# VH-VL binders against Probable Brix domain-containing ribosomal biogenesis protein: the designs that were tried, part 28

Target 1, 155 residues: Probable Brix domain-containing ribosomal biogenesis protein, of Methanococcoides burtonii (q12zb3)
Amino acid sequence: MLITSSRKPSANTRTMCKYLASFFNCKYMTRGKMGLIDIVSLCENGLLMVVGDYHGSPGSIMFYDSHGVELLSIHLSVFYPDGYKYTPLKALEPSINGDGELFNLLSYYLDIPEGECYYDSKCLIASDDHLEFVYLDNMLFRLNIKNYRKMVMSE
Below, E stands for the ipSAE of ESMFold2; O stands for the ipSAE of OpenDDE; V2 stands for 0.75 times the mean of E and O plus 0.25 times the DockQ between their complexes.

## First folded at step 14 (VH-VL; framework fv_daclizumab)

Design q2 (from p5 with heavy chain S57M; at its last look DockQ between E and O 0.77; V2 from the best seeds 0.00; counts 0 for: pae E 2.9 > 2)
Fold by ESMFold2, look of step 14:
Structure q2 (fold): chain C 155 residues (1-155), chain A 122 residues (1-122), chain B 106 residues (1-106)
Amino acid sequence: as target 1 above (155 residues)
Amino acid sequence: QVQLVQSGAEVKKPGSSVKVSCKASGYTFIDYYMHWVRQAPGQGLEWIGYINPAYGMTYYNQKFKDKATITADESTNTAYMELSSLRSEDTAVYYCARSEWDLFPGDYFDYWGQGTLVTVSS
Amino acid sequence: DIQMTQSPSTLSASVGDRVTITCSASSSVDYMHWYQQKPGKAPKLLIYDASSLESGVPARFSGSGSGTEFTLTISSLQPDDFATYYCQQYDSYPYTFGQGTKVEVK
């Protein structure tokens, strides 16, 4: 998976990209002047995640396949816990837990195993109204879901 | 200079179809979404749908999914919208408009075509 | 669908007047945009993201608001500002516009 931002991201959005990259053990690439075709060419056979900015914070997360097909787009806001600050995470393998349609979509696209949250793990707890990122039994941050959609090609 | 130039006005009979074109210049065509918006005489604006010309992915307002077909030709930097089974109620000015591809959910249309009047005579 | 309701539908004003147009959303939206449309012309983006002025738009235009209530203000109306104004949300599909507010000569 490759993680980038929309153009001109805020500091909070860049921090979120770094956290997500560290959580999922993947690469964060600064956006620069690259357009859609340039960015997806760097994904090889992997997923592209784009974090969008809203008034100084992340406002969306969008997923594209390696051919630029839009797969899932999430409109969200961020809950920042006390002491929120990017700190590199151990390269533990993440798991996903939860229920609902968004949980099923994320489990499928992120291709990470479903599993319980343990005191020494990375765990994404997903539902249709929250995405909670847990590391060593502590919440790193929570994404509050406002809306989401999945995309398909039509003919 | 970003420019969207649409095909000329059309007069059509009920039951026929029409294909409106929108030729883009001054930017990288496949890096932007192309939307279609209509405005019936004396009425407001209604969004029809969009295409990502890089891979042909479309998304439609449910109200128009059986009426409109949006396509793009990256070799000519041209987007198209075909309207089928025309009725007098389809008489409107049809605009193309672009947005950046990574703006969800805050898409806005920074450049618009001049509009194409489609008249369906009763 | 998020319903956008503008008020007033028509506004009569003179050059130099302060003009205020409101847009009400049926549910909370983060991203609100404003367009100007002159007779016989395509709409033109004025304000994006509630309050950000598009490049080349005169400083007499401003936007404010959040949640469900948004306002477009023209601080001192000029002859070029007689037009119809539309608000637009794209927080969710389908993209929807307000019904329009026509600003006309008193």
Scores: ipSAE 0.398, ipTM 0.755, lowest interface PAE 2.9, mean pLDDT 88
Fold by OpenDDE, look of step 14:
Structure q2 (fold): chain C 155 residues (1-155), chain A 122 residues (1-122), chain B 106 residues (1-106)
Amino acid sequence: as target 1 above (155 residues)
Amino acid sequence: QVQLVQSGAEVKKPGSSVKVSCKASGYTFIDYYMHWVRQAPGQGLEWIGYINPAYGMTYYNQKFKDKATITADESTNTAYMELSSLRSEDTAVYYCARSEWDLFPGDYFDYWGQGTLVTVSS
Amino acid sequence: DIQMTQSPSTLSASVGDRVTITCSASSSVDYMHWYQQKPGKAPKLLIYDASSLESGVPARFSGSGSGTEFTLTISSLQPDDFATYYCQQYDSYPYTFGQGTKVEVK
């Protein structure tokens, strides 16, 4: 997977991109002026995650396949616990748990195995209302889901 | 130099179908989503749906899910919208409009076609 | 669906006037955009993300607001500004527009 942002991302959005990259053990690439074609060309067999900036904060996450096809887009707001400070995460394999359609979609697209959260794990807790990113039994941040859209291939 | 040029006005009978085209130029076609919006005479604007022109992925307003079919041809930089089972209530000007691929959820339409009038009458 | 209500529906003003158009959403929205439409023409983007001025749009246009209340302001109305203005939101499907505000010559 490759992670990037919208154009001209805020520091807060860039920080989230770094966290997500660290969480999923993937690369964060600065967006610059690259278009969709430019970016997806760098994702030969992978998933593209784009973090959208909204007035200085992360506002969305969009998923694209290696061909530039939009798969899933999530409207969100971010919540950081008190005392939040970015720290690189260990290269652990993340797992996902939860329920709902968004859980199923994320599990599938992110290709993350279902599993329980342990004290020494990376764990994504997914529901239709929120995504919680847990590292070593501590919540790094929570994404509150406002809505999402799943794309459909036209017949 | 961005231009969206739509096909000409159509007059159709109830129950028939119509296919409107929107040819894009002046930009990379697949780097933008193509939306369709309608405006009934003297009325406001209604969003119909949009397509990722690269591979035909679409998203529809539920109101139009059984009415409109949006497609695109990358080789000709042309987006299409087909309206089926036309009724008098479908009489409207139909616009194509582009949006950047990464604007979700705050999509806005920075360029529009000139509009295509579809008139449905017996 | 999120309903967008513009006020007023019609506004009579003179060149040089300060014009204010409001858009009220039935629920809180994060994204609001404004368009200008002249008779027989397609809408034109003026303001996006509530307050960002689209490239090429005169500086006399501005936008503000948050939550359920948004405003489009023309600081000094010019002859070219007589048109119908629409607000547009998306926080939940579908995209919805206000009913429009027609700015006409007094």
Scores: ipSAE 0.365, ipTM 0.816, lowest interface PAE 1.1, mean pLDDT 92
ESMFold2 (binder alone), look of step 14: mean pLDDT 91; pTM 0.929

Design q3 (from p5 with heavy chain Y50W; at its last look DockQ between E and O 0.70; V2 from the best seeds 0.00; counts 0 for: pae E 6.1 > 2)
Fold by ESMFold2, look of step 14:
Structure q3 (fold): chain C 155 residues (1-155), chain A 122 residues (1-122), chain B 106 residues (1-106)
Amino acid sequence: as target 1 above (155 residues)
Amino acid sequence: QVQLVQSGAEVKKPGSSVKVSCKASGYTFIDYYMHWVRQAPGQGLEWIGWINPAYGSTYYNQKFKDKATITADESTNTAYMELSSLRSEDTAVYYCARSEWDLFPGDYFDYWGQGTLVTVSS
Amino acid sequence: DIQMTQSPSTLSASVGDRVTITCSASSSVDYMHWYQQKPGKAPKLLIYDASSLESGVPARFSGSGSGTEFTLTISSLQPDDFATYYCQQYDSYPYTFGQGTKVEVK
């Protein structure tokens, strides 16, 4: 999976990209002036995640396949627990659990194993209302879902 | 200089169809969504749908999903919208407008075509 | 669908007047934009994200608000500003516009 941002990302959005890249053990690439075809060409067979900025904070996450097909688009806001500070995470294998349509979509597209949260793990807890990112039994942050859409190729 | 140039006005009879074109220049066509928006005479604006011209994916306002078909030809940098089974209520100016692909999806329409008047009259 | 309601539908104003247009959403929105449209022309983006001015837009235009209530203000109306103004939400499909506010010569 390759993670990048919308154009002109805020510091908060860049930090979120780094957090997500560290959580999923994948590469964050700075956006620069690249367009869709340029960025997709750097995603070999992997998923492209684009984190969008809204008023200086992360406001969206969009997923594309390695052919540039829009797969999933999420409109969100971010909650940080008290004492939040970004720190690079250990390269532990993440798991996902939860329920609902968004959980099923993310479980499928992220291709990470479904599993319970353990004290020494990375765990994404997904529902249609929120995504919680848990590391070593502590919530790093929560994404509060405002809306989401699954998108498909049309001919 | 970004430009969106649309095809000329059309007068059509009820039950027929029309295909409106929107030719883009001054930017990389396949890096932006193209939207269609209509404006009935003396009325406000109504969003119809979008296409991602890089891959042909589309999304429609449910109100128009059986009325409009949006396509694109990247070799000519041109988007199209076909309206079928025309009725008098379809009389409007139809605009194309672009948005960026990497915001959810395209937060605003930064450039618009000049509009194409489609008149449906007996 | 999120309904966007503008007030007033029309207003008469003179050059130099302070003009205020409101836009009310049927539910809370984060992504709200303002467009200006002159007769026979396509709409033009004026303000995005409630308060950010598009490049080339005069500083006399300003936007404010959040949640369900938004305001477009023209601090000192100029002859070029007689037009119809639309708000638009981009928060949820289908994207919807307000019905428009026509600013005309008093």
Scores: ipSAE 0.077, ipTM 0.657, lowest interface PAE 6.1, mean pLDDT 86
Fold by OpenDDE, look of step 14:
Structure q3 (fold): chain C 155 residues (1-155), chain A 122 residues (1-122), chain B 106 residues (1-106)
Amino acid sequence: as target 1 above (155 residues)
Amino acid sequence: QVQLVQSGAEVKKPGSSVKVSCKASGYTFIDYYMHWVRQAPGQGLEWIGWINPAYGSTYYNQKFKDKATITADESTNTAYMELSSLRSEDTAVYYCARSEWDLFPGDYFDYWGQGTLVTVSS
Amino acid sequence: DIQMTQSPSTLSASVGDRVTITCSASSSVDYMHWYQQKPGKAPKLLIYDASSLESGVPARFSGSGSGTEFTLTISSLQPDDFATYYCQQYDSYPYTFGQGTKVEVK
């Protein structure tokens, strides 16, 4: 997977990209002026995640396949616990747990195994209402889901 | 120097179909979604759907899912919209408009075609 | 669908006037955009994301609001500003527009 942002991302959005990249053990690439095809070309066998900026904060996450097809888009707001400070995460393999359609979609597209949150794990807790990113039994941040769109491709 | 130039006005009989074109220039065609919006005479604006020209994926307003078919030709930087089974209610000016591909959910249209009038009458 | 209702539908004003147009959404939205349309022309983007001024748009245009209430303001109406204005939202499909506000000469 490759993570990037919308054009001209805020510091807060850039920080989110770094956290997501660290969480999923993938690369964050600065967007610059690159278009979709330019970025997708760098994800030959992977998934492209685009974090959208909204008035200085992350406002969305969009997923694209290696052909530039939109798979899933999430409208969200971010919540950071008190005392938040970005810290690089250990290269642990993340797991996902939860329920709902968004859980199923994220589990599939992110190719993350289902599993419980442990003290020494990266864990994504997913529901249709929120995504909680947990690291070493501490919540790093929560994404409150306002809505999402699932793309159904016609054959 | 972004420009969207649409095909000319059409007069069609009920039951027929029409295909409107939108030629893009002044930017990288495949880096933006192309949308279609209609405006009936004296009425407001209705979003029809979009296409990602980079791959050809589309998404439609449910109201127009059986009415409109959106396509794109990367080789000519041209987007198309075909309207089928035309009725008098389909009489409207149809616009193409672009948006950035990463603007969800705040998609807005920064450039528009000049519009194409489609008149359906017996 | 999210319904957008503009107020007023028609507004008569003079050059130099402060003009305010409101857009009410049937449900809370985060993204609101404003367009200007003149007769026989395509809409033109003025404001995006509620308050961001599109490049090339005069500074006399501004936008504000959140939730279900949004406002487009023209601080000092100019002759070129007589047109129909539309708000547009997208939080869930489909994209929807307000019915329009026609700003005409008093």
Scores: ipSAE 0.312, ipTM 0.800, lowest interface PAE 2.0, mean pLDDT 91
ESMFold2 (binder alone), look of step 14: mean pLDDT 91; pTM 0.935

Design q4 (from p5 with heavy chain S99D, light chain E54Q; at its last look DockQ between E and O 0.28; V2 from the best seeds 0.00; counts 0 for: pae E 5.4 > 2)
Fold by OpenDDE, look of step 14:
Parts: structure tokens; C-alpha cells; sequence
Structure q4 (fold): chain C 155 residues (1-155), chain A 122 residues (1-122), chain B 106 residues (1-106)
């Protein structure tokens, strides 16, 4: 997977991109002025995650396949626990647990195995209302889901 | 410099179908989503749906899921909307409108086609 | 669906007047945009994200608001400003527009 942002992302959005990249053990690439096709060309066999900036904060996550087809877009806001400070995460394989349609979609698209959260794990807790990113039994941040859309391919 | 030029007005019989085109120029076609919006005579605006014109992925207003089919041709920088099983209630001006792909979720339409009047009458 | 209600539906004003149009959402929204439409023409984007002025739009246009209440203001109405104005939201599908506010000559 490749992670990037919208154009001119805030520091907060850039920080989230770094956290997501560290969480999923993937690369964060600065967006610059690149268009969709340009970015997609850099992830031939992977998923593209685009974090959208909204008024200085992450406001969305969009998923594209290796061909540039939009798969899923999430309208969200971010919550950081008190005392939040970015720290690179260990290269652990993340797991996902939860319920709902968004859980199923993320499990599938991210290709993350289902599993419980352990004290020594990266764990994504997913529901239709929120995504919680847990590392070593501590919540790094929570994404509150306002809404999401799944794209349909035309025949 | 950005332009969206739509096909001409259509007069159709009930039960028939119509396909409206929207040709884009002055920008990279595949870097923007193309939306369709309709406006019945003397009425407000209704969002129909949109397409990623590079790859044909679409998302529809549920109200129009069985009415409208949106497609695009990258080779000609043209987006299309086909309306099926036309009724008098489908009489409206139909607009294509551009949306930058990374504007989600705060999508807005910065450029519009000139509109295409579709009249459905017996 | 989120309903957008504009006030007033019609507004009569003179050149030089300060004009205020309100848009009320049936539920709280984070994204609000304003468009101008003249007869026989397509809508034109004026304000996006509640208060950001679209490039090329005169500075006499401004937007404000949050939650369920939003406002479009024309500080000094010009002859070119007589038109119908629409607010638009997206927080949940589908995209929805206000019913429009027609600004006409007094």
C-alpha cells in the first residue's frame, strides 16, 4: 500500500499519514502537485490511500486500487488521546477486528487478517461509526466516521 | 480556460431514452470527477451522481439509480449520462459539473457545463 | 436526506445595499457551498467550505456559519449580482441544495 495526502496538507494531516504508514508498514509519499494517475503509477501492485485535509485536520480517507479505481471513501474526524505524540511504530503485522460493512470492506481492501488486540500488537478496531488504531494496548488515535461511500463499477 | 460543453437540447417521447454528452477541455480530464445535476423548470438543483472518468467507477443518488447511467470516454474527454424510461417528470436541464478527485468529502463544483434541456412529452 | 432551507426565497434590494441570505440545514453539516445562477445559465461557484472565496469572485461576497446555520453576504450589491443563489451541503449522501434565493431589483 501507498499513502499520500491531498495537496497542501496541514501538519496534522501529515502526521496522520506518517502514523498510518507506520501502522500498516507502508510508504508515505508527499503529494506535491501530482495527479491521481501519477500517484497510482507508483503503486502498481498495491492499494492507494489518500488522506484528505480539511481546515487543518484530516477529514477523509480515500482508497484506490492499483489501476486508479476508487474503492472506498470515508468522511471522518480524528481524535487523539491526551498527551499524544507521534512515535514510529514497530514493524508488526496489523490485525483487524470489529463488525459492520466498513469492517468487512477494510479487512478485504487492506488485506489485514482478523484478530484480537493483544498487548504486543497493532490492532485496528473497526465499526461503521469509528476506527480505533491500537498499538501495544494503547489507542493511538480514533477516527470518527461521519459517513462513507463504496464505489460501483459500471459494466 | 476550463470548459465543459454539453450536447444540444433533446425532445423525447415517454418510455424512450436519451444520452447527454459533456466534453471537457482546458484541464486533465482524468484528474477530476464528473458529476451530473438536474434542474426541473422553475425548480432547484438535484444531484444525480458522478463518475471517475479515468476508470468508470460511479456513485449514484438512490433517487436516480434506476434512471441514470453515467459513463465516460477518456480518449475523447467526454462524459455521458443516459436517462432511461423517460417520463414527463424527467423534463429538466441537466448539467455536468467538475469536481477535483481529492476534495472529498467537501465536494463542490467549480466548473459547470452550459446545461442540456431534455423535454419529455407525448 | 439533509434538507437545506434558504431565507428568504425572494429578496428585493437596490444597488449598494448589504444583502444577507441564510441557509439552514436540517442537521449539522461540516461542508457548505454557495452558488450563483442567472437565468438560462449554469450555476457558478461563489463560496466553498462556508467561507472560502472562489478564485475570480469579487471580494464583496463572503460566507460564514457552522453547524446548521450559514450565511452568504454581499457587502454592496452590484448590478451584476441580481440572480438566484443556492446553498449546497455534503455530509451524507445525497448532495442537497437549498431551494434558492432570488435577489431582484427593488
Amino acid sequence: as target 1 above (155 residues)
Amino acid sequence: QVQLVQSGAEVKKPGSSVKVSCKASGYTFIDYYMHWVRQAPGQGLEWIGYINPAYGSTYYNQKFKDKATITADESTNTAYMELSSLRSEDTAVYYCARDEWDLFPGDYFDYWGQGTLVTVSS
Amino acid sequence: DIQMTQSPSTLSASVGDRVTITCSASSSVDYMHWYQQKPGKAPKLLIYDASSLQSGVPARFSGSGSGTEFTLTISSLQPDDFATYYCQQYDSYPYTFGQGTKVEVK
Scores: ipSAE 0.241, ipTM 0.788, lowest interface PAE 2.9, mean pLDDT 91
Fold by ESMFold2, look of step 14:
Parts: sequence; C-alpha cells; structure tokens
Structure q4 (fold): chain C 155 residues (1-155), chain A 122 residues (1-122), chain B 106 residues (1-106)
Amino acid sequence: as target 1 above (155 residues)
Amino acid sequence: QVQLVQSGAEVKKPGSSVKVSCKASGYTFIDYYMHWVRQAPGQGLEWIGYINPAYGSTYYNQKFKDKATITADESTNTAYMELSSLRSEDTAVYYCARDEWDLFPGDYFDYWGQGTLVTVSS
Amino acid sequence: DIQMTQSPSTLSASVGDRVTITCSASSSVDYMHWYQQKPGKAPKLLIYDASSLQSGVPARFSGSGSGTEFTLTISSLQPDDFATYYCQQYDSYPYTFGQGTKVEVK
C-alpha cells in the first residue's frame, strides 16, 4: 500500500500519514507536485490511500487501486486520547477486527488478516462509526466516521 | 486564481442535444472532481453529477442518468456536459462547480463557473 | 434522497434587520452548507459545515444547527445581502439543495 496526502497538507495531516504508514508497515510518499496519475504509477500492485486535509486536520481518506479505480471514500474527524504524542511503531503485522459494512470493506481492501486484538499487537478495530488504531493494547487515535461511500459495486 | 469559464448560451430545438464546456485554470485540473448543477428559470439548484477528470469516472443523480453525459479532456483542462433529447423543461442555467477537496469527491463546491443558459424552444 | 426544505421561501426585510432563514432535512445530516446567489450570478459559498464562515464572508453572517434543523442568520442586513440563499447537504447522494429563500427589499 502507498500512502500520500492531498496537496499542501497541514502538519497534522502529514503526521497522520506517517502514523498510518507506520501502522500498516507501508510507504508514505510526500505529495509534492505529483498528480494522481503519477502517484498511481508508483503503487505497483498495491492499494493507494490518500489522506485529505480539512482546515488543518485530517478530514478524509480515499482509496484507489493500483490502476486508479476509486474504491472507497471516507469523511472523518480525528480523536486523540489524553497525552497524545507521535511515537514510532514497531513493525508488527497488523490485524483487523470489528463489524459492519465499513469493517467488511476495509478487511477486503486492506488485505490484512482478521484477528483478535492482543496486548502485543497492532490492530484496527473498525465499525461504521469508528476506526480505532490500537498498538500494544493502547489506542493511538480514533477516526470518527461522518460518512463513507463505496465507489465500486461489490456485487 | 481558480477560474471556471463556461461556453456561451445555447438555443436548441426539442429533440436535439447540446454540449456545454467548462474550462478550468489556476489549479491542477485532474486532482479535483468537477460537478454540474442546474437552475431552471425561477427555480432552485439541482445537482446533476460529477466526474473524476483523471480517469473519467462519473457518478450521476438518478434523475439525470438518462439525460446527461459528463466527460473531461485533460489536455485542454475542460469538462463537458452533454444533454440529450432536449425538452422544454431542460431550459435552465447549467453550472460547473469544483469540488472543495483534492482527490476526494467532497461535500460542497468552492468555485463555480459563470453558468450557461440552455433554452429549448420550437 | 434527502430532501431539504427551507423557510421562508421569500422574506421582505430592511437594511439593519436581523434575518433568520431555516433549513430542514428529511433525515439527519452531519452538516449543511449555505450559498448566496445574486441575480445573474453563480452561487457563492457562504458557510460550510453548518457554522464555519468561508474566508472573505462578513462576520454578520452566522450559521447553526445539527441533525435535521439548521439556521442561517444575518445579524444586521446590508444592501449587499439582498439575494437568494440555499442550503445544501452532502451526507448522501444525490447532493440536494433547499428550494431557496429570497431576501428582498421591504
């Protein structure tokens, strides 16, 4: 998977991109002056995640496949727990847990194993209302879902 | 500065078609979704649909699915909307409008074209 | 489809008046947007996410509301404010607008 941002991201959005890249053990590439076609050409066979800036904070995530096909759009806000501080993450393999339509979509597109969240793991707990990013039994941050749209019919 | 400049007014007979253009400047055209919105005389605004100009993917309001065809040409930074089988009730001002968010079909439109009046009459 | 209903459809007011326009959604939406449109001109974004003022918009404009009920207020109407105002939702496709509220000289 390749992670990038909208153009001219805030510091908060750049930090979120780095956190997500560290969580998923994938590459964050700064947007710079690249357009979508350029970025898609760099994805090889992987997923492209674009994190959008909304007035100084992360506000959206858009998924494309490696051919530029739109897959899933998510409108969101971010919650940081008390004492939030960016922390480098160990390269543990992440798992996904949860329920609902968004969980099923993310489980499919992210291609990471479903699994219980253990004290020594990375896990994404997904529902239609929240995406919680858990590392070593501590929530790093939560994405509060305003809405999402599947862009490609799954049937 | 972001600018959206639309083609001029059209007068068409019922049953014909029309193609409205929207030329964009001041930003990277293929990074923002382009929307079309219409306003019949004395009426409110209706959203028609959008296009991702990078790959030509579209999404339509079902009301307009069989009426409108949205396209884009990256080489000229121009979006198009073609209306087919024109009827008198298609008389309206048609606006192009840029999506607020980069690489995301967002929720509101921050820049609008000046509008193109399409009049359908005998 | 989420239907947006504005009230009133027409409002007669004088310079200096406090003007209030309402918008009701047929189901709960997270946020609404407000546009101003003057005759012969394209709509212009005024307020996004129910209450956030777009850059360059005078402070006399304000918005509030959540769920299904939203309000646009002009605290002291100015000559430049005689226009039609539209609310718009983005919670689901199709994006829909209210029918508009025309603010006219009394």
Scores: ipSAE 0.140, ipTM 0.677, lowest interface PAE 5.4, mean pLDDT 87
ESMFold2 (binder alone), look of step 14: mean pLDDT 91; pTM 0.933

Design q5 (from p5 with light chain S52Y; at its last look DockQ between E and O 0.73; V2 from the best seeds 0.00; counts 0 for: pae E 2.3 > 2, grease 19.9 > 18.9)
Fold by ESMFold2, look of step 14:
Structure q5 (fold): chain C 155 residues (1-155), chain A 122 residues (1-122), chain B 106 residues (1-106)
Amino acid sequence: as target 1 above (155 residues)
Amino acid sequence: QVQLVQSGAEVKKPGSSVKVSCKASGYTFIDYYMHWVRQAPGQGLEWIGYINPAYGSTYYNQKFKDKATITADESTNTAYMELSSLRSEDTAVYYCARSEWDLFPGDYFDYWGQGTLVTVSS
Amino acid sequence: DIQMTQSPSTLSASVGDRVTITCSASSSVDYMHWYQQKPGKAPKLLIYDASYLESGVPARFSGSGSGTEFTLTISSLQPDDFATYYCQQYDSYPYTFGQGTKVEVK
């Protein structure tokens, strides 16, 4: 998976990209002037995640396949616990837990194992209302879901 | 030098079809979404749908799902919209409009074609 | 569908006037854009995300508002500003436009 931002990201959005990259053990690449085809060419056969900015904060996360097809796009806001500061995370293998349509879509596209949160791991707790990122039994941040758009198979 | 140049006006009879073209230049065609918007006489603007020309994937306003078919030809940098089963109510100016691919949820159209008048009259 | 309602539908003004156009959404939206359309021409983007001016748009144009109420302001109307203005939301499908506000010579 490759993570980047929309163009001209705020500092907060760049920090979110770094946290997501650290959480999922994948590469964050600065966007610069790259367009869709340029950035997709760097994904090889992997997933592309783009973090969008909304008035100085992360406002969306969009997923594209290695051919540039939009798979899932999520409109969101971010909640940070008190005293939050970015630090790189250990390269532990993440798991996903939860329920609902968004949980099923993320479980499928992210291709990470379903499992309960362990005291010594990374755990994404997903529902249609929230995405909670847990590291070593502490919540790093929560994404509050406003809406999402998914690819539907056409006839 | 972004330009979107649309095909000329059409006069069609009820029940027929029309295909409007939108030729893009001045940018990398497959890096942007192409939308279609219409404006009926005396009415405001209505969004019809879009295509990702890199893949050919489309998304439609439900109102137009049985009326409009959006396609693209990346070899000629041209997007198309075909309107089927034309009725007098389909008389409108039809615009193509470009957006960045990664603006969700706040897509905006930074460049527009000049518009194509489709008149449906017996 | 989110209904976008503009006020007024028509506005008569003179060069130099301060012009204010209101756009109301039937439910809260984060993303609101403004377009200008002159007769026989395609719409042109003026303002995106409620308050950011598109490149090349004169500083006399400004946008404000959030939630359900948004305003486009022209601080000192110029001859080039007589046109129809549309607001647009992209928060929810289908994407919808206001019905337009025509700014015409008094």
Scores: ipSAE 0.455, ipTM 0.782, lowest interface PAE 2.3, mean pLDDT 88
Fold by OpenDDE, look of step 14:
Structure q5 (fold): chain C 155 residues (1-155), chain A 122 residues (1-122), chain B 106 residues (1-106)
Amino acid sequence: as target 1 above (155 residues)
Amino acid sequence: QVQLVQSGAEVKKPGSSVKVSCKASGYTFIDYYMHWVRQAPGQGLEWIGYINPAYGSTYYNQKFKDKATITADESTNTAYMELSSLRSEDTAVYYCARSEWDLFPGDYFDYWGQGTLVTVSS
Amino acid sequence: DIQMTQSPSTLSASVGDRVTITCSASSSVDYMHWYQQKPGKAPKLLIYDASYLESGVPARFSGSGSGTEFTLTISSLQPDDFATYYCQQYDSYPYTFGQGTKVEVK
């Protein structure tokens, strides 16, 4: 997977990109002036995650396959716990748990195994209303889901 | 110098179909989504749907899912919208409009075609 | 669908006037955009994300608001500003527009 942002991302959006990259053990690339095809060309065997900026904060996550087809877009707001400060995470393999359609979609597209959170883990708790990113039994941040769009593949 | 140039006005009979074109120039066609919006005479604007021209993936307003089919031809930088089973209520000016591919959910339309009038009459 | 209601539907004003158009959403929205349309022409983007001025748009145009209430303001109306203005939102599909506000000469 490759993570990038919308053009001219805020510091907050950049920080989230770094956090997501650290969480999923993938690369964050600065967007610059690159277009969709330019970025997708860098994801030969992976998923493209684009974090959208909204008024200086992360406001969305969009998923594209390695061909540039939009798969899923999520409208969200981010919540950081008090005292939040970004720190790189250990290179642990993340797992996902939860329920709902978004859970099913994310587990499939992210290709991460289902599993429960435990003390020494990266785990994504997914529902249709929120995504909680947990690291070593601590919530790093929560994404509150306002709505999402899943795309139908054209023939 | 971004330009979206649409095909000419159409007069169609009820039950027929029409295909409107939108040719893009002045930018990389596949780097932007192409939307279609209609405006009935003296009325407001209605969003129909959009296409990712790179691979033809589409998303529709449910109101138009059985009415409109959006396609694109990368080789000619042209987007198309076909309207089927035309009725008098389909009489409107139809616009193509560009948006950045990563603006979800705050999509806005920064460039528009000049519009194509489709008139459906017996 | 989210309904967008503009006020007023018609506004008569003179050159130099301060003009304010409101857009009320049936539910809270995060994104609001404003367009200008002249007769026989396509809409033109003025303001995006409630308050950001589109490139090339005169500084006399401004936008504000949040939640369910948004406003477009023209600080000093110019002859070129007589047109119909539309707000547009996305919170849930589909994208929806206000019914329009026609700014005409008094």
Scores: ipSAE 0.631, ipTM 0.882, lowest interface PAE 0.9, mean pLDDT 93
ESMFold2 (binder alone), look of step 14: mean pLDDT 91; pTM 0.929

